# VHH binders against Putative metal-dependent hydrolase OB0413, part 30

Target 1, 173 residues: Putative metal-dependent hydrolase OB0413, of Oceanobacillus iheyensis (q8et50)
Amino acid sequence: MDVRFPIGKLQVPEKVTIEDIHEWLKQIETYTNRLGETVNSLNDEELSKTYREGSWDIRQLVHHIADSQLNMYQRLKLALTDESPTVPAFDQEKWAIQPDTNLPVETSIKMLEGINERIVSLGYRLTEEQLDQSFVHQINGEISVASKVAKLAWHEEHHLAHIKIALSNNSGS
Below, E stands for the ipSAE of ESMFold2; O stands for the ipSAE of OpenDDE; V2 stands for 0.75 times the mean of E and O plus 0.25 times the DockQ between their complexes.

## First folded at step 26 (VHH; framework vhh_rezetamig_d1)

Design bb6 (from y1 with S31T G37S; at its last look DockQ between E and O 0.40; V2 from the best seeds 0.00; counts 0 for: pae E 2.6 > 2)
Fold by OpenDDE, look of step 26:
Structure bb6 (fold): chain B 173 residues (1-173), chain A 123 residues (1-123)
Amino acid sequence: as target 1 above (173 residues)
Amino acid sequence: QLQLQESGPGLVKPSETLSLTCTVSGGSISTGSYYWSWIRQPPGKGLEWIGHIYYRGSTYYNPSLENRVTISVDTSKNQFSLKLSSVTAADTAVYYCAREGYSFPRGYSFDYRGQGTLVTVSS
């Protein structure tokens, strides 16, 4: 298993159904609870564990999850309100080493609670037509609303798996 | 082990509100990453999902029933309930309460279900 992709790479069906969307929304809705159960009781030593050499530690991962969900949520809303808007990339590496990443993970957990709740509320009201709306990522190109919802769910699970792997390790950074 | 049990009237008159309660034992509905669902099976038909509630209070209903369905939770009693308004004969079914649990990579699925209770809509 490639620990970089512990749950595999994102796979979006050629035709995303409302049922697919709802499944992903359920994952998103419950994610902060599952994440909290995993990280809320961790001490500083545990939060400093990494899932592989040179990777972000658990603390950084939690903050990154919030950073990424924030950006993806924003892009999701832009896709729904604008006509195929172009969105800039964010440098996750630079974000991950900003001073705010030294805060308790609870700060990002709270962000995720709010962001995910809004994503879920929005997602359950998506129409079939809206699933095909899109934005243009500056680097990655056109991304549909459907694909973005998939990514929102996958990304959280992806990093939760990293965190769990890290917790099984003894190395920290 | 977790157990779910449906309770409520087995007979409801047309235009009235069907009301059922699911009592959960062996586990708390006030925590976790589970959904608490109602499903039904009309005579001679397949299972139909009605809706679910998350412990934090969010609900989602089958669009075909959305305007008539209310699902609520009482954490103090470890129960969640179903109300279906304006019932007709078409709402006659065995009603089940169920829990949806998460398992990667399958996602959410029903992992526990009550024995079901027949609710007949009749004058």
Scores: ipSAE 0.749, ipTM 0.882, lowest interface PAE 0.7, mean pLDDT 95
Fold by ESMFold2, look of step 26:
Structure bb6 (fold): chain B 173 residues (1-173), chain A 123 residues (1-123)
Amino acid sequence: as target 1 above (173 residues)
Amino acid sequence: QLQLQESGPGLVKPSETLSLTCTVSGGSISTGSYYWSWIRQPPGKGLEWIGHIYYRGSTYYNPSLENRVTISVDTSKNQFSLKLSSVTAADTAVYYCAREGYSFPRGYSFDYRGQGTLVTVSS
């Protein structure tokens, strides 16, 4: 399989329905607990495992999941409160090496608890009209609310799959 | 090991309310990783999902039943319950409680299920 995309690439229907949104929100609603069950008891040796040569390790992946959810949640709210606002690029590689990423993974689990609960609450109240509202990414162009909710669910599952691959490696780190 | 057990009357009169309780043992219902679900199987038919509840109380119901269904949770008793109002003979089925867990590529599926209880709607 392609270990870089263990659950495949994100695919968003051309027309997203409220039912599609609700399916993605169900994934987000249980995610933080599922992630915590996977990583909260890991020791430093386990947290240093990687899913492929040169990839981030599990500690970095957990913090990256939280950083990404934070940034994407902010963009979601901006799309809903402004008319197609422009948002800056997010340099994930530079974020992943800041000193706070050496903290225990529990710190990012705590962030995700609040952020994902807020996303779920907001998401279940979206109307069909709101699904077409958007923001403009400086590099990626216009991105709809609908597409962003899909990404919020997929990105978390994508990296949980990376974490599970890393834990399955008998000698990787 | 986690166990789910249905309880409640096996016979319900038409127009009344079907009421079942699922008791969870060997694990806590107060977990954010799962949904707690009711499903049923009418005679000679496949499984029909009725709905589920998150342990904090939010519910999601099958649209075809939603006007008649209430699912509730009592975390202090480690139980969740089903009420289905205004029953008819069409509601005769084996009723199961279950835990829904997420896994790729299946999505949500039942990883633990009770043995089921037959509820007959008759008069």
Scores: ipSAE 0.439, ipTM 0.775, lowest interface PAE 2.6, mean pLDDT 91
ESMFold2 (binder alone), look of step 26: mean pLDDT 87; pTM 0.885

